# Designs tried in a protein design chat: VH-VL binders against q96cp6r367to538. Part 34

Target 1, 172 residues: q96cp6r367to538
Amino acid sequence: SGRLLINSVFHVGAERLQQMLFSDSPFLQGFLQQCKFTDVTLSPWSGDSKCHQRRVLTYTIPISNPLGPKSASVVETQTLFRRGPQAGGCVVDSEVLTQGIPYQDYFYTAHRYCILGLARNKARLRVSSEIRYRKQPWSLVKSLIEKNSWSGIEDYFHHLERELAKAEKLSL
Below, E stands for the ipSAE of ESMFold2; O stands for the ipSAE of OpenDDE; V2 stands for 0.75 times the mean of E and O plus 0.25 times the DockQ between their complexes.

## First folded at step 22 (VH-VL; framework fv_livmoniplimab)

Design b1 (at its last look DockQ between E and O 0.47; V2 from the best seeds 0.71)
Fold by ESMFold2, look of step 22:
Structure b1 (fold): chain C 172 residues (1-172), chain A 123 residues (1-123), chain B 107 residues (1-107)
Amino acid sequence: as target 1 above (172 residues)
Amino acid sequence: QVQLVQPGAEVRKPGASVKVSCKASGYTFTDYYIDWVRQAPGQGLEWMGRINPYGGSTKYAQKFQGRVTMTADTSTSTVYVELSSLRSEDTAVYYCARGWYEFWENSYTFDSWGQGTLVTVSS
Amino acid sequence: DIQMTQSPSSLSASVGDRVTITCQASQSISSYLNWYQQKPGQAPKILIYAASSLQSGVPSRFSGSGSGTSFTLTISSLEPEDAATYYCQQSYSTPYTFGQGTKVEIK
């Protein structure tokens, strides 16, 4: 089942935090660069409503494979739910498909970002993640998938949390 | 409040390079992109590229790829554009502009501009 | 590259007149269109973003409309300080491109 990776309050307002994470912002691009992501492409948000939109990110990530390919390609589909420009928060659901890794056909990862405005200059970010299986792996394969995936997910979101804290300080 | 300060003018001969500064003040430097837009005398506006001061990554219009470099110095809140192999058609006013993605509309705007640097390329 | 075409190239109008400037994109740009005002010897100034959203501090006599490929900037009642060149600019994809401009003069 899923894990809660971030549940933190930042001294930035909900609109600013949403802009940092879910627009093509300096923060997002800088963060992905620090993660050594390359070939980063973001589609425009699109949909029939400004309150329910979708975008696609594509990028190349480094992987720990000393004897084979050192990178993998990723397609991340994000679905945005919001109520209006002054609604004080949003939800983004992300599905991440990685090509060029062992057992890639068995699973993908999913993440839910929740932003809740607490005050004009204060917001909470919650991020939870899960591994979703398309095929049922046997126990040893499942353990391998879980170990490697959770290690990567935890490193990514702990790094994100640190960078948000750093950016919060610079904005003050 | 928000200001982008550029030098007034530069004169160069064809084949030379020019480096133009843009000093930002009145806001958090790393929260916004800086874009460069030029305008030949009596002509319209042409986007050249942008730099992300948060980490220094750049994106250039293809026609300038290979001739343009943009850099940022966070300690002085200053961005630079350098254009090499100058030609007479590079004579223009070069503006720096602060770029912002607005979240609700997901729209990118240039919400503050420097006063421009006139670069004249003449034999 | 997305080509932006403005009409007219110039116009002359009296104080109090309604002024309309159009902008056509060579492909759909959804609502990713900005309007700028530039006075002689000055940098451009943002007026309208996202086709119809008025920038803070811009007088309400300015308005924008349109989506897809066809867009309009309207000045409901021309003032002397509105004499300037107006540019549309798409922000849909790089390179970001501008219309050729519309010069507005007061008679």
Scores: ipSAE 0.701, ipTM 0.874, lowest interface PAE 1.3, mean pLDDT 91
Fold by OpenDDE, look of step 22:
Structure b1 (fold): chain C 172 residues (1-172), chain A 123 residues (1-123), chain B 107 residues (1-107)
Amino acid sequence: as target 1 above (172 residues)
Amino acid sequence: QVQLVQPGAEVRKPGASVKVSCKASGYTFTDYYIDWVRQAPGQGLEWMGRINPYGGSTKYAQKFQGRVTMTADTSTSTVYVELSSLRSEDTAVYYCARGWYEFWENSYTFDSWGQGTLVTVSS
Amino acid sequence: DIQMTQSPSSLSASVGDRVTITCQASQSISSYLNWYQQKPGQAPKILIYAASSLQSGVPSRFSGSGSGTSFTLTISSLEPEDAATYYCQQSYSTPYTFGQGTKVEIK
């Protein structure tokens, strides 16, 4: 039930790409502003080792569907798995809980970012997403959740891919 | 190496405006924020604001709201700060500084500075 | 705004002395504190970030400690080239604010 949304090679090193996506970077802040996300907060990465870290993001997103409020509060938990020093790159698992929307108790979305270093200034980014259900909804409700969720998720990551493509052209 | 180059001293009259440039080199321009910090003669450091070269978004200190404008030109890797309605109290050395968030601590730091531009406001 | 207060405002010490500078925040800033060194006629230079992380290229005689509201910069053995003004800076929230500075002179 998952979807591969990004599978692209960028002329950006794995470390730089990691910085761009998973730090409070100019790129990320600029991107989130383009998405019209507000009240963005980022906790520092924390964990028992440098290879396994966790952080929490909170933000407000605009809601465009006719059901529910015009905005929603989001809590995103990210878990970072670093690759070995020789390999470069990382994996980030993200769980996104949206509050204040219809059927919020039924589901959340999960995303996996995979950054693979291919060369000093070249890396592959793969992003997969899925909708995970805490409760089994009625068929009609599930269809609504799927429709609304995938619309937002696909728009978000397609926009991200486009912006990364722009950013790589600005690389030194 | 990382360099932030600012112009020489500027002299203005009260009520005038001044625009100070900061040309960045030696790194990817859009990977770092640029902040402006000023220092009056014999005084401490005062943060004025920050600009994101990627997109041009800005955050200003409340004290300068309405009088300060920061802009970025990615084609020339140059950031500008303009201060209007100048007063004698605006006499200071104005620094641009490269800022970024350290990845693990998420701690914002100024790791490189311009040499500063002395702006003198006098009648 | 978060107020940063350094102590002392100035000090004089001999080469080889242990020097400590304190910085107090008006509210908790976690570990979001930087230390800078500024020599006359020069721009500030980063020494410590995130309260205790030593910037690359900075001598190991410099160290930072503290969290919450109280922080300390320590020079384990003062060198002649350490004569400067030192500033703490909170990066917890905007507007970013600096301490008033501590001038370190060599006897």
Scores: ipSAE 0.886, ipTM 0.939, lowest interface PAE 0.5, mean pLDDT 95
ESMFold2 (binder alone), look of step 22: mean pLDDT 94; pTM 0.953

Design b2 (at its last look DockQ between E and O 0.80; V2 from the best seeds 0.74)
Fold by OpenDDE, look of step 22:
Structure b2 (fold): chain C 172 residues (1-172), chain A 123 residues (1-123), chain B 107 residues (1-107)
Amino acid sequence: as target 1 above (172 residues)
Amino acid sequence: QVQLVQPGAEVRKPGASVKVSCKASGYTFTDYYIDWVRQAPGQGLEWMGRINPRGGSTKYAQKFQGRVTMTADTSTSTVYVELSSLRSEDTAVYYCARGWYEFWENSYTFDSWGQGTLVTVSS
Amino acid sequence: DIQMTQSPSSLSASVGDRVTITCQASQSISSYLNWYQQKPGQAPKILIYAASSLQSGVPSRFSGSGSGTSFTLTISSLEPEDAATYYCQQSYSTPYTFGQGTKVEIK
């Protein structure tokens, strides 16, 4: 039911990659702007330990689907699992709730980011995504949810991969 | 090494505008935010806003919204802050600073500063 | 906006003294606090980030502690070159705000 959307090695250290993706970095903000996300807010990371933290993102996304509104409000909750400072890398679980769209009560999307340090200036990024249902829709509704959701998700992460590749080249 | 270079002192009349530049060198220009902080004579530090050189997005303090404009030129690695409708209270040293977020410690800090530009607003 | 209040506003101490500066936030800022040193005619210089992390190149006599709403900068043994104004700054949320500063003078 899930899809692996990114599985790539970048000539960027794990810490830098983490910073780019999971901090209020120029890269992330620039990327979200390119996606035409508006009203972006990032809460600080918070938690009981440095190795396990949570933050909340809110933003507005454009909706290209002819059905429904032209934009939607999104609340994304991210949970960070850091590896020790020596090992490098992290896992981030993301739950994305979109409001104001058809059948919003039926589902949300979930993403898992895995960053693994391979060398000082080399890291692997794996991103997998899935659609999670709060209640079972009938077949036609499910098909519509799947079609619309995966289209957006795939575009988002393919764009992300491209931008990371560009950033990688600039760092070389 | 990281350097942020600002121009010398500027003098303006009330109601005028001033544009201060900040030329960055010694690092990848688009990897860091540039923030502007001013300091009135004998007073403390006041954050004005931040610009992302990557794309040019900005965040301004509410106090300056409507009067402040920050821009970035990637071709020259230069950031600008323009303040309009100047008043005497705007007399201050204006600093550009490089903002860096350290991921592991969850810390955003100004790790490098320009030498500052004294802007004097007087009749 | 988050208000940052430092105490004292000024102090005078002798070389070798232990100096303590406090910073209070109007709300919890976790560990999102930085300390800067500013000498006359110069730009501020970062000393401590994330409440307790010492910036590279800063003497070990400087230390930071605290979390939530209360923070402390400590100079374990004051040196003549430490005469300056010190500022705390919260980086928890925009607008970023500074304390009013603490002027440290050497007797």
Scores: ipSAE 0.773, ipTM 0.904, lowest interface PAE 0.6, mean pLDDT 94
Fold by ESMFold2, look of step 22:
Structure b2 (fold): chain C 172 residues (1-172), chain A 123 residues (1-123), chain B 107 residues (1-107)
Amino acid sequence: as target 1 above (172 residues)
Amino acid sequence: QVQLVQPGAEVRKPGASVKVSCKASGYTFTDYYIDWVRQAPGQGLEWMGRINPRGGSTKYAQKFQGRVTMTADTSTSTVYVELSSLRSEDTAVYYCARGWYEFWENSYTFDSWGQGTLVTVSS
Amino acid sequence: DIQMTQSPSSLSASVGDRVTITCQASQSISSYLNWYQQKPGQAPKILIYAASSLQSGVPSRFSGSGSGTSFTLTISSLEPEDAATYYCQQSYSTPYTFGQGTKVEIK
């Protein structure tokens, strides 16, 4: 049960938008810092070809936990699918595993980024997300997982969209 | 036209500190890293570290950890490197360079360089 | 730290000659290898990135090849303006490290 979080056109070309989101760029690092993520590490992209690669991000996120740890550890695995240097887009699938949250063994979140070049200096970004269950929780537990997870996902991607809009204006 | 402007020279005594500026123009300052690379007279190039102008985060070569500080001022598009507890072996030309990730290759390059600041450390 | 061993240390060649410079990494760096040219009194200038990709505005007589641990910069036909020192540099992991340079002189 996916949800579309971003479906927006930016006045930045597909190659530049890909570089902002999927390289170890000033934009990405700055964005994660704004989110209060710490201990951020990114592996190099690697894989069979330049058209199919994977990388791993690890980081620490703040959490709201009045009686316990105030942070959680995250491992995010990204798989990049791109058609070629001139193909005008890519897809990145992200799987996010969080340690130190309630019901952590029940689920993980998955996100799909789709970038489509529309012109030399214009591209569309679509981001959709879903919650994937490892165990099938009862309705009450599922409701709690989804409420908390979607709140975090919505905040993250709406913030990302705003920061991309700010960055495109500075580049103009 | 991308341009990185640095002062020409600085002279310091051992034990002092030096702060070298690098003013960027001709591009969006917060879209690129700034890296610092030094070159002792007649010798090769040595990477010191980099700063992200978006938020000011830094990464330093371990050799300089504890002695180097990099800062960025987005309002003036200027980066600074400060090296403390100077020794005679710190005599070098200090370059700022714009760091760029090319997406397709995921390659990191220094695609524009300042003309360098000669820092001389002598008694 | 990844050590970059560059050879030769210097060479002298005539205008029109093919010039080859090699660079060895102490561990695999995939294709994360750049080549820079530095003329006397000037800052370095990027020539080749990602082992073989020619930087915009660099003459096509320059080319790069290699992957893993062994890399080569080639000048297909030496010009007088190519007299300079050339550096390889790995961008695989920090600290980014350079070869010690190859000085190219015109006979």
Scores: ipSAE 0.671, ipTM 0.864, lowest interface PAE 1.5, mean pLDDT 91
ESMFold2 (binder alone), look of step 22: mean pLDDT 94; pTM 0.954

Design b3 (at its last look DockQ between E and O 0.80; V2 from the best seeds 0.71)
Fold by OpenDDE, look of step 22:
Structure b3 (fold): chain C 172 residues (1-172), chain A 123 residues (1-123), chain B 107 residues (1-107)
Amino acid sequence: as target 1 above (172 residues)
Amino acid sequence: QVQLVQPGAEVRKPGASVKVSCKASGYTFTDYYIDWVRQAPGQGLEWMGRINPRGGYTKYAQKFQGRVTMTADTSTSTVYVELSSLRSEDTAVYYCARGWYEFWYNSYTFDSWGQGTLVTVSS
Amino acid sequence: DIQMTQSPSSLSASVGDRVTITCQASQSISSYLNWYQQKPGQAPKILIYAASSLQSGVPSRFSGSGSGTSFTLTISSLEPEDAATYYCQQSHSTPYTFGQGTKVEIK
């Protein structure tokens, strides 16, 4: 039921890539602005261990689908799993709750970011996504949720991949 | 090493405009924000605004809205701040500073500064 | 806007003294506070970020503490080279604002 949306190697170190994606970096902010996300807030990473951290993002997204409102509020919870110093990289699990949309109580989306260091200035990024259901919807409703959700998710991560590729070219 | 280089002093008349450059080197230009902070003689520090060199997105202090324009040239790794309708109160040292968010705390800080440009507004 | 108020505005102390500078925010800024040092004719230099994190290369005699609305910069043992003006800065929200500064002089 999940989809692999990004599986690419970038000529960017794992740590730099992590900073770009999971901090309030110029890259991330620019990217979110391009996506027309508004009212973006980021909580600090927190946790009992340096290897296991959690943060919360809130933002407003535009809704292009004629069904529902023109915008929606989003709460995204990210969990960071740091890899040991030898391996470099990290795994980030993201749960995205969208409010104010039809059938919001039926589902949420989940994403897994995997950054693997391959060399000092080289890392692989893998992103997989899935739709998770809190309630079992009718078949027609499920189809609608799937269609709308995947359209947005795929566009988002394809755009992300393109922007990362551009950023890669600007690296020293 | 990280360097932010600014031009020497500028003198302008009231009502004129001034454009100050900040050339960055020693790091990936698009990985950090550039902020502008000014300091009037004998006074404290005043934040003017921030620019994202990637895309040129800006945030300005409300006080300078309508008079300030920040731009970035990625080909030369240079950021500019232009202030129009100058008045005597705009006399100050203008600093560019490299801004970054600490990863864990999301704490925005200025970890590198230009040497400053003295802008004098006098009739 | 968030107002930052430092105390004292100036102080004079001897080499080896413990020096404490306080910064008060008009509203809670959590730990989003930085401390800078500025010497005459120079640009500010970062000392502390996130209220208590020491910037790389800064002597360990510098420390920061506090959260919410009250913050403190401490120099455990004042050195001659520490003569400067110190500024707190909130990074909680724009516009970013600075304290008025604390001038530290050596007796």
Scores: ipSAE 0.752, ipTM 0.896, lowest interface PAE 0.7, mean pLDDT 94
Fold by ESMFold2, look of step 22:
Structure b3 (fold): chain C 172 residues (1-172), chain A 123 residues (1-123), chain B 107 residues (1-107)
Amino acid sequence: as target 1 above (172 residues)
Amino acid sequence: QVQLVQPGAEVRKPGASVKVSCKASGYTFTDYYIDWVRQAPGQGLEWMGRINPRGGYTKYAQKFQGRVTMTADTSTSTVYVELSSLRSEDTAVYYCARGWYEFWYNSYTFDSWGQGTLVTVSS
Amino acid sequence: DIQMTQSPSSLSASVGDRVTITCQASQSISSYLNWYQQKPGQAPKILIYAASSLQSGVPSRFSGSGSGTSFTLTISSLEPEDAATYYCQQSHSTPYTFGQGTKVEIK
């Protein structure tokens, strides 16, 4: 049901990678600027314990729409799970809801980031994604949703992986 | 280990501009923000703005909009602040500071500071 | 802009005394409040972030408390090296703003 978008080792320690991806860091801000995201807000992490935390991001994305709105509003809810003291790293589950697109109430996208520390300056990042349906669309509509969504997801994560590789080099 | 090195002093006449450098070392330059904070003689601290060295995005205090420009040169790990149309009230020590958001609280702090550059505006 | 007001503007205390400095914000800043120490001829140094979190390498005699609009920096037992000017700074909204400072002197 889902697709694996990133499965790569970076010469960036797990804690630094977590900071880069999941805080209001220069990396994340620079990446979102390159994606032309605007109106970006990040909430603090909150939750019952440091092993289970939640945050919300809101932002505006550009969309390719020659005859309508050129942007859409997004709410992304992230849930962070700590892997435990000996494993190092974390898991972040993200749910992305987009407003201002056709069939917006039919689906949302979900993404799982897995960071595994391999050494003090080395970590593995895995990212997998899926499209989750709230309502079952007709076959033609489902094909359109899936084509557009997977295209966007693939472009986003390919770009993210490229930028992480650049940032890795700056640490060497 | 982390160092932010600035020139010691600059002197200018009213109406001129000044460009102050801040050379960073001991950390990955593009992983942190750089903020500029000034301190007039005998007075407190005043935030001027921030630059993200990754991509050059800036945010300026409204008071300085139109007079301040911040740039970053990643090849030399150096940030610059330029202040134009100088007045005598711009006489101050200008600090660069390394800024970052703490992960859990999303709180922003200045965890390392340059030694400051005294800019004197006098006729 | 969020105005930050410190009290007192100056104080004098003996080594070993408990010292308390307060900071008031003109509107709620939640817990987005930092404390800095500045000695003559030096740049400021971060002591406390997020109202109550002690920066790494800062002595445990320093502590911070408060939320919303009222905040306190406490030095539990004053040491000679603590003579300095202390600034609060809100990091809730740009422009980030500082209190006007509290000068702490050793008697």
Scores: ipSAE 0.617, ipTM 0.852, lowest interface PAE 1.7, mean pLDDT 91
ESMFold2 (binder alone), look of step 22: mean pLDDT 94; pTM 0.953

Design b4 (at its last look DockQ between E and O 0.79; V2 from the best seeds 0.00; counts 0 for: pae E 2.7 > 2, grease 19 > 18.9)
Fold by ESMFold2, look of step 22:
Structure b4 (fold): chain C 172 residues (1-172), chain A 123 residues (1-123), chain B 107 residues (1-107)
Amino acid sequence: as target 1 above (172 residues)
Amino acid sequence: QVQLVQPGAEVRKPGASVKVSCKASGYTFTDYYIDWVRQAPGQGLEWMGRINPRGGYTKYAQKFQGRVTMTADTSTSTVYVELSSLRSEDTAVYYCARGWYEFWENSYTFDSWGQGTLVTVSS
Amino acid sequence: DIQMTQSPSSLSASVGDRVTITCQASQSIYSYLNWYQQKPGQAPKILIYAASSLQSGVPSRFSGSGSGTSFTLTISSLEPEDAATYYCQQSHSTPYTFGQGTKVEIK
């Protein structure tokens, strides 16, 4: 059920790419606004160690629901793993819980971001995603969850990849 | 190499508005926030707000909400702060500063500053 | 809003002296504290970020410590160019707030 959504090299260093994606950066805030996310909040990163930290994002996303709310509330919990400031990369695990969608109690989505430094001004970003089930749905419900969730996940990460490519051109 | 250039001084009467520029160079303008910090004569520093040059998103200190407007012009790499309904207590040096999140510490710092613009509000 | 209180308001010390400035936050800011130096007629300059991390190009005689609500800036051996006003600033949450400053003079 897992899929690789991004596996791309960018002409920015690992520290810069990490800052763009995992700080409260101009890039991240601009990207979320382009996605039409509203009510966006980010907590500070916190934890017992700089190598293992957590933050929470909350936001409202638009949805197409002709019979109900036109938006959904999201809580995204991110866990950051890194070895040191000079380690040349990090891993972020994200769990995304959405309220106001069909079968919301059955599943959530999980995403793993991996940044690997390749050179001073070059880094690889890998993003993979999976759908995690809290309740085992019967096959028709599972097909519906999978179809809609993967469509949304793919649109989001393809858009992110395009915006990263655009941002690296502005930096060059 | 990073440089933030501001005008030296502005004089205004109470009730007027002032618009102070901050021209950035030596870095990618849309990669960093610009924050505004003021300092009344002989006093400490007071954060006013920040602007994201990517898209123009702003966040203002509540004290200034309704009187302050920050804008960015990406074609000239220039940020502006405009303060309206000026009072004598608005007399201060107004600094622009480049705001940056350091990833390892997740800390927000003002790592480069303009030289400041002295705004004097006098009848 | 998080209030930042510095002490002392001013001090006078000789070249070579160890100087310590303290900063208190009205609530926990963890380690999200910066120290700035400001000389007369100049903009502030970042010295320390994240309570204890030394900014690039800042002499090693400067150090910071503390977490939670209590923080210190130390100059291990005062030099003539260190005559300035020093400010702490919390970067935990907006509005970012500064201490009132500590003026350091060479006697």
Scores: ipSAE 0.482, ipTM 0.807, lowest interface PAE 2.7, mean pLDDT 90
Fold by OpenDDE, look of step 22:
Structure b4 (fold): chain C 172 residues (1-172), chain A 123 residues (1-123), chain B 107 residues (1-107)
Amino acid sequence: as target 1 above (172 residues)
Amino acid sequence: QVQLVQPGAEVRKPGASVKVSCKASGYTFTDYYIDWVRQAPGQGLEWMGRINPRGGYTKYAQKFQGRVTMTADTSTSTVYVELSSLRSEDTAVYYCARGWYEFWENSYTFDSWGQGTLVTVSS
Amino acid sequence: DIQMTQSPSSLSASVGDRVTITCQASQSIYSYLNWYQQKPGQAPKILIYAASSLQSGVPSRFSGSGSGTSFTLTISSLEPEDAATYYCQQSHSTPYTFGQGTKVEIK
């Protein structure tokens, strides 16, 4: 089951919001650094169409759970669905594979970003997340995966929302 | 209009350090990277690195790692590049440039440049 | 590092001529290529971004084409003010690298 983590309107145009989130922007890089992500790499967007593209992110994240390593390697694959410059907005699907953590072979996380332009300087951002299982874990293991994963995911996106809100204020 | 203003020429001896400033105006300072590109006399362009004015995070070309330091002052909208252990080969015009990713084209570009600062390293 | 090679290093052409400059990348950079114009004593100025997108304010006689490893800057009809050195630059990955430049002179 998925969770809706962000559903907010920002006084920032859809294009600017997309730029902030899905390019190598000062905002994104700053945000990831605030999250203590290290060794961040961003591949360029690529694809047969400008409206449908894919990129890969790699980074190292700190792990706060006492069980396991203190850090983990992450490979995130993003797929971008653009509506075009006139229509405004986009959808980005993200699949996040974390390596070096307990039960890593059992699951990965998936996120969907939806940006909708409401006006020239106004856009809605919706982010939903889910845990996807490659193998069916035992109930106790599943509970552990869920607890640890959602804690991290929620913190990440709540932090993102706060930083976007701050950026919004600076643009006014 | 977007402006990047740099100081005049600098002269240093080998082994010394030089710090070049780049004052930005005409746009939101923290929304763009500032990159440094140098050009030796009669030569091409060489990328040195970039700084994120938001937080002061930097990426340097490996060639300059250990000798280059980029900093940003948001209160004055000014970026600095400092190059230490200067040698004659460091004689060049040093440019600051505003870097921006164009979202729809997914392209990083230098859309505005300072006028450049000539740094001469001589005995 | 990605190596960028321009051809030719220099050329001389007459007003009204069609001028073509090529840029080769050591590996595929998709369309992540920019073209800059630099006049003596001045900073570079962007002409083309994303291989083929014309920067605002740049005359339409300038155009860019190509993808992957091979790119071309074209001046359809050379003007006297086009005398300059032109540089390609890959924006695919850091360190960003430039071609060695092509000096265009007017006969």
Scores: ipSAE 0.556, ipTM 0.850, lowest interface PAE 1.0, mean pLDDT 93
ESMFold2 (binder alone), look of step 22: mean pLDDT 94; pTM 0.954

